# VHH binders against Probable 2-keto-3-deoxyxylonate dehydratase (xacE): the designs that were tried, part 2

Target 1, 289 residues: Probable 2-keto-3-deoxyxylonate dehydratase (xacE), of Haloferax volcanii (d4gp28)
Amino acid sequence: MHYHQLAVSGERRLTASRDSTTYDLTSADADLRTFGDLARVASIARTSVDRLAAELTEDADVVDDAFVDRHATVPVDAEEIWAAGVTYQISEQAREEESSMPDMYFDVYDADRPEVFFKATPSRTVEPGDAIGVRGDSEWDVPEPELGIVLRRGEIVGYTVGNDVSSRSIEGENPLYLPQAKVYDRCCSIGPCVVTPEDVEDPHELEMSMTIERDGEVIYDDATNTSEMVRSCDELVSYFTRHNTVPELAVILTGTSLVPEQPFDLQEGDHVDITIEGIGTLSNSVTTV

## First folded at step 1 (VHH)

Design b10 (framework vhh_nb_b201)
Fold by ESMFold2-Fast, scan of step 1:
Structure b10 (fold): chain B 289 residues (1-289), chain A 123 residues (1-123)
Amino acid sequence: as target 1 above (289 residues)
Amino acid sequence: QVQLQESGGGLVQAGGSLRLSCAASGSIFSINAMGWYRQAPGKEREFVATITRGGSTYYADSVKGRFTISRDNAKNTVYLQMNSLKPEDTAVYYCAKLYGSYSYRTPEEYDYWGQGTQVTVSS
């Protein structure tokens, strides 16, 4: 199933989509308003999220896709979003060009310990259809399309699409500026939905594509496959959770090979679409923050 | 000022070989990864190969098995050995050091790019 979270007239609602039909699960049980609520109840009941949702659809109202699109918000209330880098070979090269110490990125590619860093809080995360940010003090910015892993108490409960928006110029100025290059207002987007592991047979066999439109023209169009990841989802989760305090809900963005090279620069008014096979398309406009 | 100087380009028949050289100033060579990029007319500059300070090598899929990158730290030089050349390898080849840059300037406007060397492969 595909799960969406909605905001409708001041109320939060959870929907589940299966076989081209979308069900308002909150209409079946008023206490089920978020994906986190559903995941918690499934855990307590010792059942899968999808099995619980399937039982609820028998009593749920049907809604149309236009209603979902109009009211959609972030698909999961991740207290923290973390990200991984240098997880694809081409991403490693593009990233190295932005560093004052390029060999350190190749060292990470070859190392046991992956690059894993804090990315966003809910206040910095942009919902589908809203504007992602480029810093007003940045001179080179890029979108970074990534598979997102959805975790509950450190365990994988689903997948989503994410965008690790970054200031490459600030990052390239000094490695110690990585936090400022990665963490700022509107620096991250996730969506459009959460898809459970039952619907993603193998997270390392998914096509991922990105298009960027400027002034009505497509200026970037490329694709990769998550099979090009040299780090596994389980490995990244392991490094995030070990020796750490893990929030109830978190997302880890897994990196990307789709990095537009110079002279490309993400600009206000651009529109970014990121599609992952079996999940959907995350769409955002761009604004200066 | 940091400088990169390419040499070794030329005209070659399909299936032939060429060896490109890039001489770098001592101030950038010893601490940096070095790479080769190419640009055909009307196309964006694309990655070919890179070599780290320690000697690890990485290649574009289109050249894997045909091209070999190497470095000589005593001579401050990086090399690209190109074998089994194809007409689609025709491009200007640029040597670069892999450092961050700013979007208000293109890579061609920074001192970390060489002037380029033309490689033309005939059918």
Scores: ipSAE 0.000, ipTM 0.111, lowest interface PAE 21.6, mean pLDDT 83

Design b11 (framework vhh_nb_b201)
Fold by ESMFold2-Fast, scan of step 1:
Structure b11 (fold): chain B 289 residues (1-289), chain A 119 residues (1-119)
Amino acid sequence: as target 1 above (289 residues)
Amino acid sequence: QVQLQESGGGLVQAGGSLRLSCAASGSIFSINAMGWYRQAPGKEREFVATITRGGSTYYADSVKGRFTISRDNAKNTVYLQMNSLKPEDTAVYYCAAKQTYYSGKYEYWGQGTQVTVSS
């Protein structure tokens, strides 16, 4: 099932969609207002999220997709969002020809330990349809479309789409500036929904695409497949959770191969759409922070 | 947009029964609840009953056990079966609908149908 969290006149509502019908689960039980609420109840009842939701649909109001799109907010209340990098395949030919990449990049690509870093808190994360940020002190900014893994207490409970917005110019100045390049106001977006593992048979066989529009014209349009990931979702979760304190709800963004190269620079007024097969489209405008 | 047309009002004697119907037309795909309100002379409009698209029903305490609300989703019609009518049930009955586009109060209202219960 696809789960959306809505904000409707200051009230939170949880919806579940299957077979082209969307149900307002909060209408069936007023205590179920977030994906986290549903996941908690499913865990206590020792059942799956989808099985519990299916039973609740018998008593739930039906809502239309346009209403969901209009009122959608972040699909999960992740206390922390983390991200991974250097996770997609580099062809042997490209590796031989790419002398501009720092040696440490190839060291991480070949290593047992992946690149995993802290990305955002709720205060830095923007909703579907809201504006992602580019730093006012940055000279080169890019969106980074990524599959997001939704975790409850370190266990995979779903998937979403994410955008790991980044300052490539600040990152390129010095490796020690990575946190400032990755963590800032409006630096991240997730959405539009959470899809349970039952609906994503294999998270490593999903098409992912991104388009960027500026002044009504498409200036970027490309696609990849999560089959190009050389790091598994399970591996990334394992490195995040080991020797760490994990929050009740977290998201890990899994990296990407879709990073626009110079002379592209993300600018105020741009519009970014990221689509992942079986999940949906995460859309954001761009503002300067 | 959405239009609501009530029917079935009239004059009945105390203890009698009456069935009101409300037919919705227009952009009905987004209606998530339909219900009935009433307004007696010199009184404020008050809630009577509502039914959600999923079939959940809610009633005012004054009508519980006497009135039954039901819906035919295929015909986009809601019904109010009123039994054991009392003189104090005399009012103009309004059909109302709430679309999912608005989270607040009922957005669409019918023009009303008069129900008069003689002693």
Scores: ipSAE 0.000, ipTM 0.092, lowest interface PAE 23.0, mean pLDDT 85

Design c01 (framework vhh_7b18_3)
Fold by ESMFold2-Fast, scan of step 1:
Structure c01 (fold): chain B 289 residues (1-289), chain A 121 residues (1-121)
Amino acid sequence: as target 1 above (289 residues)
Amino acid sequence: QVQLVETGGGLVQPGGSLRLSCAASGFTFSNYAMGWARQVPGKGLEWVSYISSGGSTEYQDSVKGRFTISRDNAKSTVYLQMNSLKPEDTAVYYCARGRYSYGSKWYFDYWGQGTQVTVSS
């Protein structure tokens, strides 16, 4: 099932959808308002999230897709969002230049320890349809479309789409500026929904695409497949959880190969759509922060 | 569109010095980190030094204290001053534009044609 969290007239509501029908689970039980609530109850009841949701649909109101789209918010209340870098296969063009690339790049790409870093709190994360941010002090900004892993107490409970919005100019100034390049107001978006592992046959066989529109025209359109990740989802989760205190709910963004190169820069008024097979499309406008 | 042109290579005696220059065009030079890498014939590429857009520098251990990287944003040029040259410094030296860093390491996206440095009697 696909799970959406909605904000409707000051109330949070949880919906579940399968085969073109969407159910308002909160109408079946007023205590189930978030994906976290559903995941907790499923855990206590020793059942799957999807099985519990299926039982609740018998008493739930049906809602239409336009209602969900209009009211959608972040699909999970992640206390922390983390991200991984340099996790995808280099392009064929970059591979032809492989012998000319610095060893430092390939050491990170091929090293036992992956790049894993803190990305966002809820206060820095924007919902589907809202504006992602570019820093007012940045000269070169990019969206980074990524598969997101949804964790409850360090265990995978689902997947989502994420955008690891970044200042490439600040990152390029000094390695010590990486946190400022990655963590700022509106620096991250996740959505539109959470899909359970039962509905994602293999998280390493998903098509991921991104389009960027400016002034009504598509200026970027490219695609990749999560099969090109050289790091597994399980490996990234392992490095996040080891020797760490994990929150109740977290998301790990798994990296990307889809980063527009200069002279492209993300500008106020742009519109970004990121689609992952089996999950959906995360859409955001762009504003300066 | 993007061009990096190295000059200043040549033959020098052990203990001598050379200054390499790299003239950049086709992009806003001041917004990019710049680096130098070298390749000994028959061996892989080895990074030598880089300088961030803000002027911070890093060096490979074998050249630290002997080589100095610098930049002139008004001239869109990066330099490598090489002192106390050793026979093992013999290589083709490439200028490169830094695209981004990960884990304190740089990914370079554009490279010059290279300039030969030979340290021999």
Scores: ipSAE 0.000, ipTM 0.164, lowest interface PAE 14.4, mean pLDDT 85

Design c02 (from c01 with R97K G98S S101Y Y102G G103S S104G K105R W106Y F108M Y110V; framework vhh_7b18_3)
Fold by ESMFold2-Fast, scan of step 1:
Parts: C-alpha cells; structure tokens; sequence
Structure c02 (fold): chain B 289 residues (1-289), chain A 121 residues (1-121)
C-alpha cells in the first residue's frame, strides 16, 4: 500500500491507497492520524502495517486522488533523516560516452565502511509541493534524487522518495565542511508517500528519474536505476543501526548518480520533480535560505 | 568540450624524480576535485592520489611519502610530483576530473589520454 499523511483544516489524516482506491483511515479510527500511529498499532498487535490497514478500509471513507495531492504533507514524521554517499557506480551509458575504457569510471577507492551521515531534523525537512532551500552563502548547489528507506526502531517498514539538497561549493572547500554543505534550512525533502515492502518487491530494481525546470523550460532530464547502487539497503541500515541509538522513526537516503553537471546550479524559482518507479513523484520549488 | 592533457612522463632511473602535469579545460577547474590513477600492463588500474577543490590530499599507501599531488587553480593545472621512483611505478598515468563526496571519497567522471612513465636502469 501507498500511505499519505495529510493536513486538512488543521487536523492530520492518514490515507492508504490500494488498487486505485484511496481510503481515509482516520475516518475508521480517529486515533490513527500518522504513519507512525499505524506502524505502532501494527507492532503492538503483532501484525503487518498493510494487514491492519486492509481491515480498517471496511469502515473507512473513500477520498479522491486530487484531495490527497492538495493536502499531502511529509509522509512520515522521521525524528532523524540520515543519508549515504558514494553508493552508486557510474552508468554504462556515461562510461561509454566519455571513455574507451568503461572500467576507468568506477570509483577506484574502496572502503568496507560506507559513507553515512546525519541529514535533517523535521524542522529542516520540506513537504511535497513546498520550497527546498539553497544556502545564501553557497555558489554551487544541486538536488540529489534518492531512494529513502523508512525505518521504525531500526527495521525497514517502507520506502519513499527523497532529495538530499547539497552545497557542492561548500562541500568541495574542505571535508570538514560536509555538515554545513548538507545540513541547513530546507535542505531535505521526502515524499510523496511511504510504500510498504509488499509494493516494492526489490528496492534494487527501481527506475529513478529527475527533471528540473527553469522559466518553463526543461534544463535537466535524466534517469538511473537503483540496480546501480553498490551498497545494499540492508547494508546501509546495518551501519546506521549498529552501535547507535535508533529513533522511533527515521529515514535513510541512499545516495544517487543523478547530479547535474556544471555550469548548472540550483536557483530560486526552479522546479524539481523526482520520480521513483512504484512510489511516485516528489515535487518541490526552490527558494534561497 | 571537457579536455584533460597529461604531460611530463618519460624514462627515468630508479631513485629519480618526475613531475606530471595535467592541463584542464572546458569546466570551472577550481570547483572540482582532481585525481591521478595508473595502469600497469597485466596488473590493472589503481588509484594513486586525489586533491579536493579546497586542497585536501589523499594517497595510496604504496606512494605515500614519495608522491605529492598539488594544483594551481589560476593555471587550471593539477600536478603529481614523483620522487624516489621504483621500477614498480612503471605505468600509464591518467589524470581525472573528480567529485568529492566527503571523508576522502572521490568519484572520477572524466579521464585524460594518459602519459607513460618508465622506471628502468
């Protein structure tokens, strides 16, 4: 199932979509207002999230997709969003276009430990349809489209789309500036929904695409596949959870190979659409912070 | 449009020195990490060194203390100073445009044509 969190006239509502029908689960039980509420109840009842939601649909009101799109917020209240870097190899297409030796485009520096870093709190996370941020002190900024892993108490409960918005100019100045390049106001977006593992048969076989528009013109349009990830989702979760205090709800962004090349820079007024097969499209405008 | 041109390779005796240069064009050089990799016939490709846009450097263990990577942003050039050369350093050396992802990690996305370095008596 696809789960959306909505804000409607000051109240939170949780919807579940299956087979082209969307159900307002909050209409079936007023105590179920967030994905976290549903996941908690499923855990206590020792059942799956989807099984619990399916039972609730018998008493739930049906809503249309336009209503969901108008009222959608972040799909999960992650206390912490973390991210992984250098997780994708370059595509065969890119290797062939720029070199007669495709193997030269592999990352030639290997490490057992993946790059995993803190990315955002709820106060820095932007909902679908709202504006992601570019730092006022940055000279080169990019969106980074990524598969997001949704965790409850360290266990995978779903997937979403994320945008690891980054200052490449600050990051490139010094390795110690990575936190400032990655963590700032409106630096992250997740959405549009959480999709359970039942709807994502294999998280490493999903098409991911990004389109950027400026002044009504498409200035970037490219795609990759999560099969290009060198690191598995399970491996990234393992490194996040080991020797760590795990929050109730967290998201891990899994990295990307889709980064616009210079002279591109993300600018105020741009519009970014990121689509992952089986999940949906995360859309954001851009503002300066 | 993006072009990397390596120079400075050649024949040198063991214990000698060479300085490789890589002239870059077609992109804003100062905003990118740069690197060097080498290929020994029959052994395969291995990374040698990286330098971030900010000047932070990383080296493969076998060259650490002998090789020094540097950059001149005004000239859009990256250098590899190779000292105390050994026969095992014989290889084709490639300059690469790279992206820095933090924690000493780099992604090479554009390569030069390479320059031959031969260390023999």
Amino acid sequence: as target 1 above (289 residues)
Amino acid sequence: QVQLVETGGGLVQPGGSLRLSCAASGFTFSNYAMGWARQVPGKGLEWVSYISSGGSTEYQDSVKGRFTISRDNAKSTVYLQMNSLKPEDTAVYYCAKSRYYGSGRYYMDVWGQGTQVTVSS
Scores: ipSAE 0.000, ipTM 0.154, lowest interface PAE 16.2, mean pLDDT 84

Design c03 (framework vhh_7b18_3)
Fold by ESMFold2-Fast, scan of step 1:
Structure c03 (fold): chain B 289 residues (1-289), chain A 122 residues (1-122)
Amino acid sequence: as target 1 above (289 residues)
Amino acid sequence: QVQLVETGGGLVQPGGSLRLSCAASGFTFSNYAMGWARQVPGKGLEWVSYISSGGSTEYQDSVKGRFTISRDNAKSTVYLQMNSLKPEDTAVYYCARYKGYSSGWYKAFDYWGQGTQVTVSS
């Protein structure tokens, strides 16, 4: 099932979509308002999230897709969003060229330890349909489309789409500026929904695409497949959780190979659509923060 | 579009000095980290030095204290001042632009100059 979190007249609601029908689970039980609520109850009842949701649909109101789109918020209340880098394969030609030079980033690509870093809090995370941010002090910015892993107490409970918006100019000034290049107002978006592992048989066989529009014209359109990831989702989760205090709900963004090259620069008024097979499309406009 | 043109190479005696210059064009120079690498005859490419867009520097251990990298953003130029030159510094020196850092971009050279020969011999 696909789970959406909504905000309707100041009230939070959780929906579940199966086949062509969307159910308002909060209408079946007023205590179920978030994906986290559903996941917690399923855990206590020792059942799956989807099995519990299926039983609730028998008593739930049906809502239309336009209602869901109009009221959609972040699909999960992740206390922390983390991200991984250097996780997608590079060409055989590029591998041969790099072997003659010491480079810390290529060292990470080949290393046992992946790049994993903190990305966002809820206050920095933008909901579907709202504006992602480019820093007012940044000169070169890009969207980074990524598969997101949804975790409850360090265990995978679902997947979503994410955007690891980044300042390349600030990062390029000094490696020590990476946190400022990655963490700022509106630096991250996740959505449109959470899909459970039952609906994503293999997270490493999903088509991922991104389209960027400026003034009604498509200025970027490219695709990759999560099969190009050289790091497994389980490996990234393992490095995030080991020796760490894991929040109740977290998301880890898994990296990407889809990053527009210069002279592309993300601009106020742009529109970004990121689609992952089996999950959906995360759409955002762009504003300066 | 992107061009990197090195100058300043030549023949110098051991203990001497040379200053290499790299004139960049076709991109916003101030937004990119720059570096130098050298091709030693028979040994392959060897990284020499790095300078961030903000001016932070890093050096290969064998050149620390002898070489200084610097940049002039107004002139879109990066420099390598080489002092106390040794015969083992003999190489073709290449100016290079760094690609950037992130999950989709690796911190590697994406554009190179044509190279300038430095020969240290008596």
Scores: ipSAE 0.000, ipTM 0.186, lowest interface PAE 14.4, mean pLDDT 85

Design c04 (from c01 with R97K R99Y Y100R S101Y Y102T G103S S104G K105W W106R Y107P; framework vhh_7b18_3)
Fold by ESMFold2-Fast, scan of step 1:
Structure c04 (fold): chain B 289 residues (1-289), chain A 121 residues (1-121)
Amino acid sequence: as target 1 above (289 residues)
Amino acid sequence: QVQLVETGGGLVQPGGSLRLSCAASGFTFSNYAMGWARQVPGKGLEWVSYISSGGSTEYQDSVKGRFTISRDNAKSTVYLQMNSLKPEDTAVYYCAKGYRYTSGWRPFDYWGQGTQVTVSS
């Protein structure tokens, strides 16, 4: 199933889509307003999220897809969003090009320990259709389309699309500036929905594409496949959870090979669409923060 | 110093088979997607096949079912097995280090020396 979180006239609502039909699960049970609510109840009941949702559809109102698209918000209330880097071969080349210490990136790519870093809180994360940010003090900015892993108490409960918006120029000045290059206002977007593991046969066999439009014209169009990941989703989750305090809900962005080459620079007024096979399209405009 | 060296081309009759090999050096082979492109006389370069670092493959529609791409990471070599060859497969075949995009194949501005495949009617 595909799960969307909606904001409708000040109310939060959870929908589930199956076989071209979308159900308003909140109409079946007013206490189920978020994906987190559904995941918690499924856990307590010792059942899958999809089985619980299927039972709820028997008493749920049907809504059209246009209604969902119009009211969609972030698909999960992740207390923390983390991200992985240098997980694809292209990302290593791009980082070396911009880094003052290229040998550091070779070591990470080949090492047992992956690059895993804190990315965003809810206050820094924008919903589908809203504006992602580029830093006013940055000279080179890029979107980074990524598969997102949705976790509840450190266990995989789903997948989503994410955008790890980044300042490549600040990152390239010094490796110690990575947090400032990665964490800032509107630095992250996730959406449009959460898809459960039952609907994602293999998270390492998904086409991922990105298009960028400027002034109504397509200026970037490229694709990759999650099969290009050197690191598995399970490995990244393992490194995030080990020796750490795990929040109730978290998302891990898994990295990307789709990094627009210089002289491309993400600019205010651009529009970014990221599509992952079987999940959907995450769309955002761009603003300066 | 990145190098790609193709071998295995030659003259073959329609319906015949050839296996192209590409020996790669100067980079960590297992970390990169590899592909094959060809230049048909009088036409530009066209993508033939792609293999990701993880082993996923894609093919141009005209060769699908006849050609098979594979890789041997221990030998830093990518292969193209070509079966049921047709006169229209006549081209210079290039090994490429790169990636695929939604509108086609895009190499890293980097090719091997090429190897000639001629399918005689």
Scores: ipSAE 0.000, ipTM 0.117, lowest interface PAE 16.9, mean pLDDT 84

Design c05 (framework vhh_7b18_3)
Fold by ESMFold2-Fast, scan of step 1:
Structure c05 (fold): chain B 289 residues (1-289), chain A 122 residues (1-122)
Amino acid sequence: as target 1 above (289 residues)
Amino acid sequence: QVQLVETGGGLVQPGGSLRLSCAASGFTFSNYAMGWARQVPGKGLEWVSYISSGGSTEYQDSVKGRFTISRDNAKSTVYLQMNSLKPEDTAVYYCARVKYYDSRGYYPFDYWGQGTQVTVSS
């Protein structure tokens, strides 16, 4: 199933979609308002999220997809969003094209320990349809489309689409500026929904595409497949949870090979669409922060 | 216009040393990371060393402990001190400017010097 979190007249509502029908689960039980609520109850009852949702649909109101799209917010209340870097197969192909790449970056790509870093809090994360940010002090900015892993207490409960918006110029200036290049106002977006593992046959066999429009013209359009990811989702989760305290709900963005090269620079007024097979499209405009 | 001019190459015996210099112009040198790469005869281009704008350094494993990269921002110059040179260090050495850190884990080089020949006899 696909789960959306809605904000309707100051009230939170949780919907579940199956076979082109969307159910308002909050209409079946007023205490069930977030994906986290559903996941917690399923865990206590020792059942699957989808099985619990299916039982609730018997008493739930049906809503239109247009209603969901109009009221959609972030699909999960992740206390922390983390991200991974250098996770795609690009570096092996690049070795034939460019042998001058630093060994440190080859080591991260090939090493046992992946790059995993803190990305965002809820206050820095924007909902579907809202504006992602580019820093006013940055000279080169890019969107980074990524498969997101949704975790409850360190265990995978679903997947979503994410955007690891980044200042490449600040990042490239000094390795110590990575946090400022990655963490800032409106630096991250997730959505449009959470999809349970039952609806994702294999998270490493999903088409991922991104389109960027400026002034009504498509200026970027490319695609990849998560099969190019050399790090498994389980491996990234393992490194994130090791020797760490993990909040009740978290998201890990898994990296990407779809990063526009110069002369591209993300600008205020741009529109970014990221689509992952079986999940959906995360859409955002761009503003300067 | 961005220009990078290498000097200091030459012929040296195995175990000897050389210091390469790269004079940069046409940009704010202190704001950019710089690196050295080499073209070994019959092989492709390979990265040698990197120095960030803040002075942190990285080296290819085969030169670590033998080569030292440094910079002088007042002179807009980057240096490569090469000690304990081996025949396999024979190459054309290029100074390069690092444009930006790529989130894929690479530092892309956007401008290159003309190169300077280093020959280690034997």
Scores: ipSAE 0.000, ipTM 0.154, lowest interface PAE 16.3, mean pLDDT 85

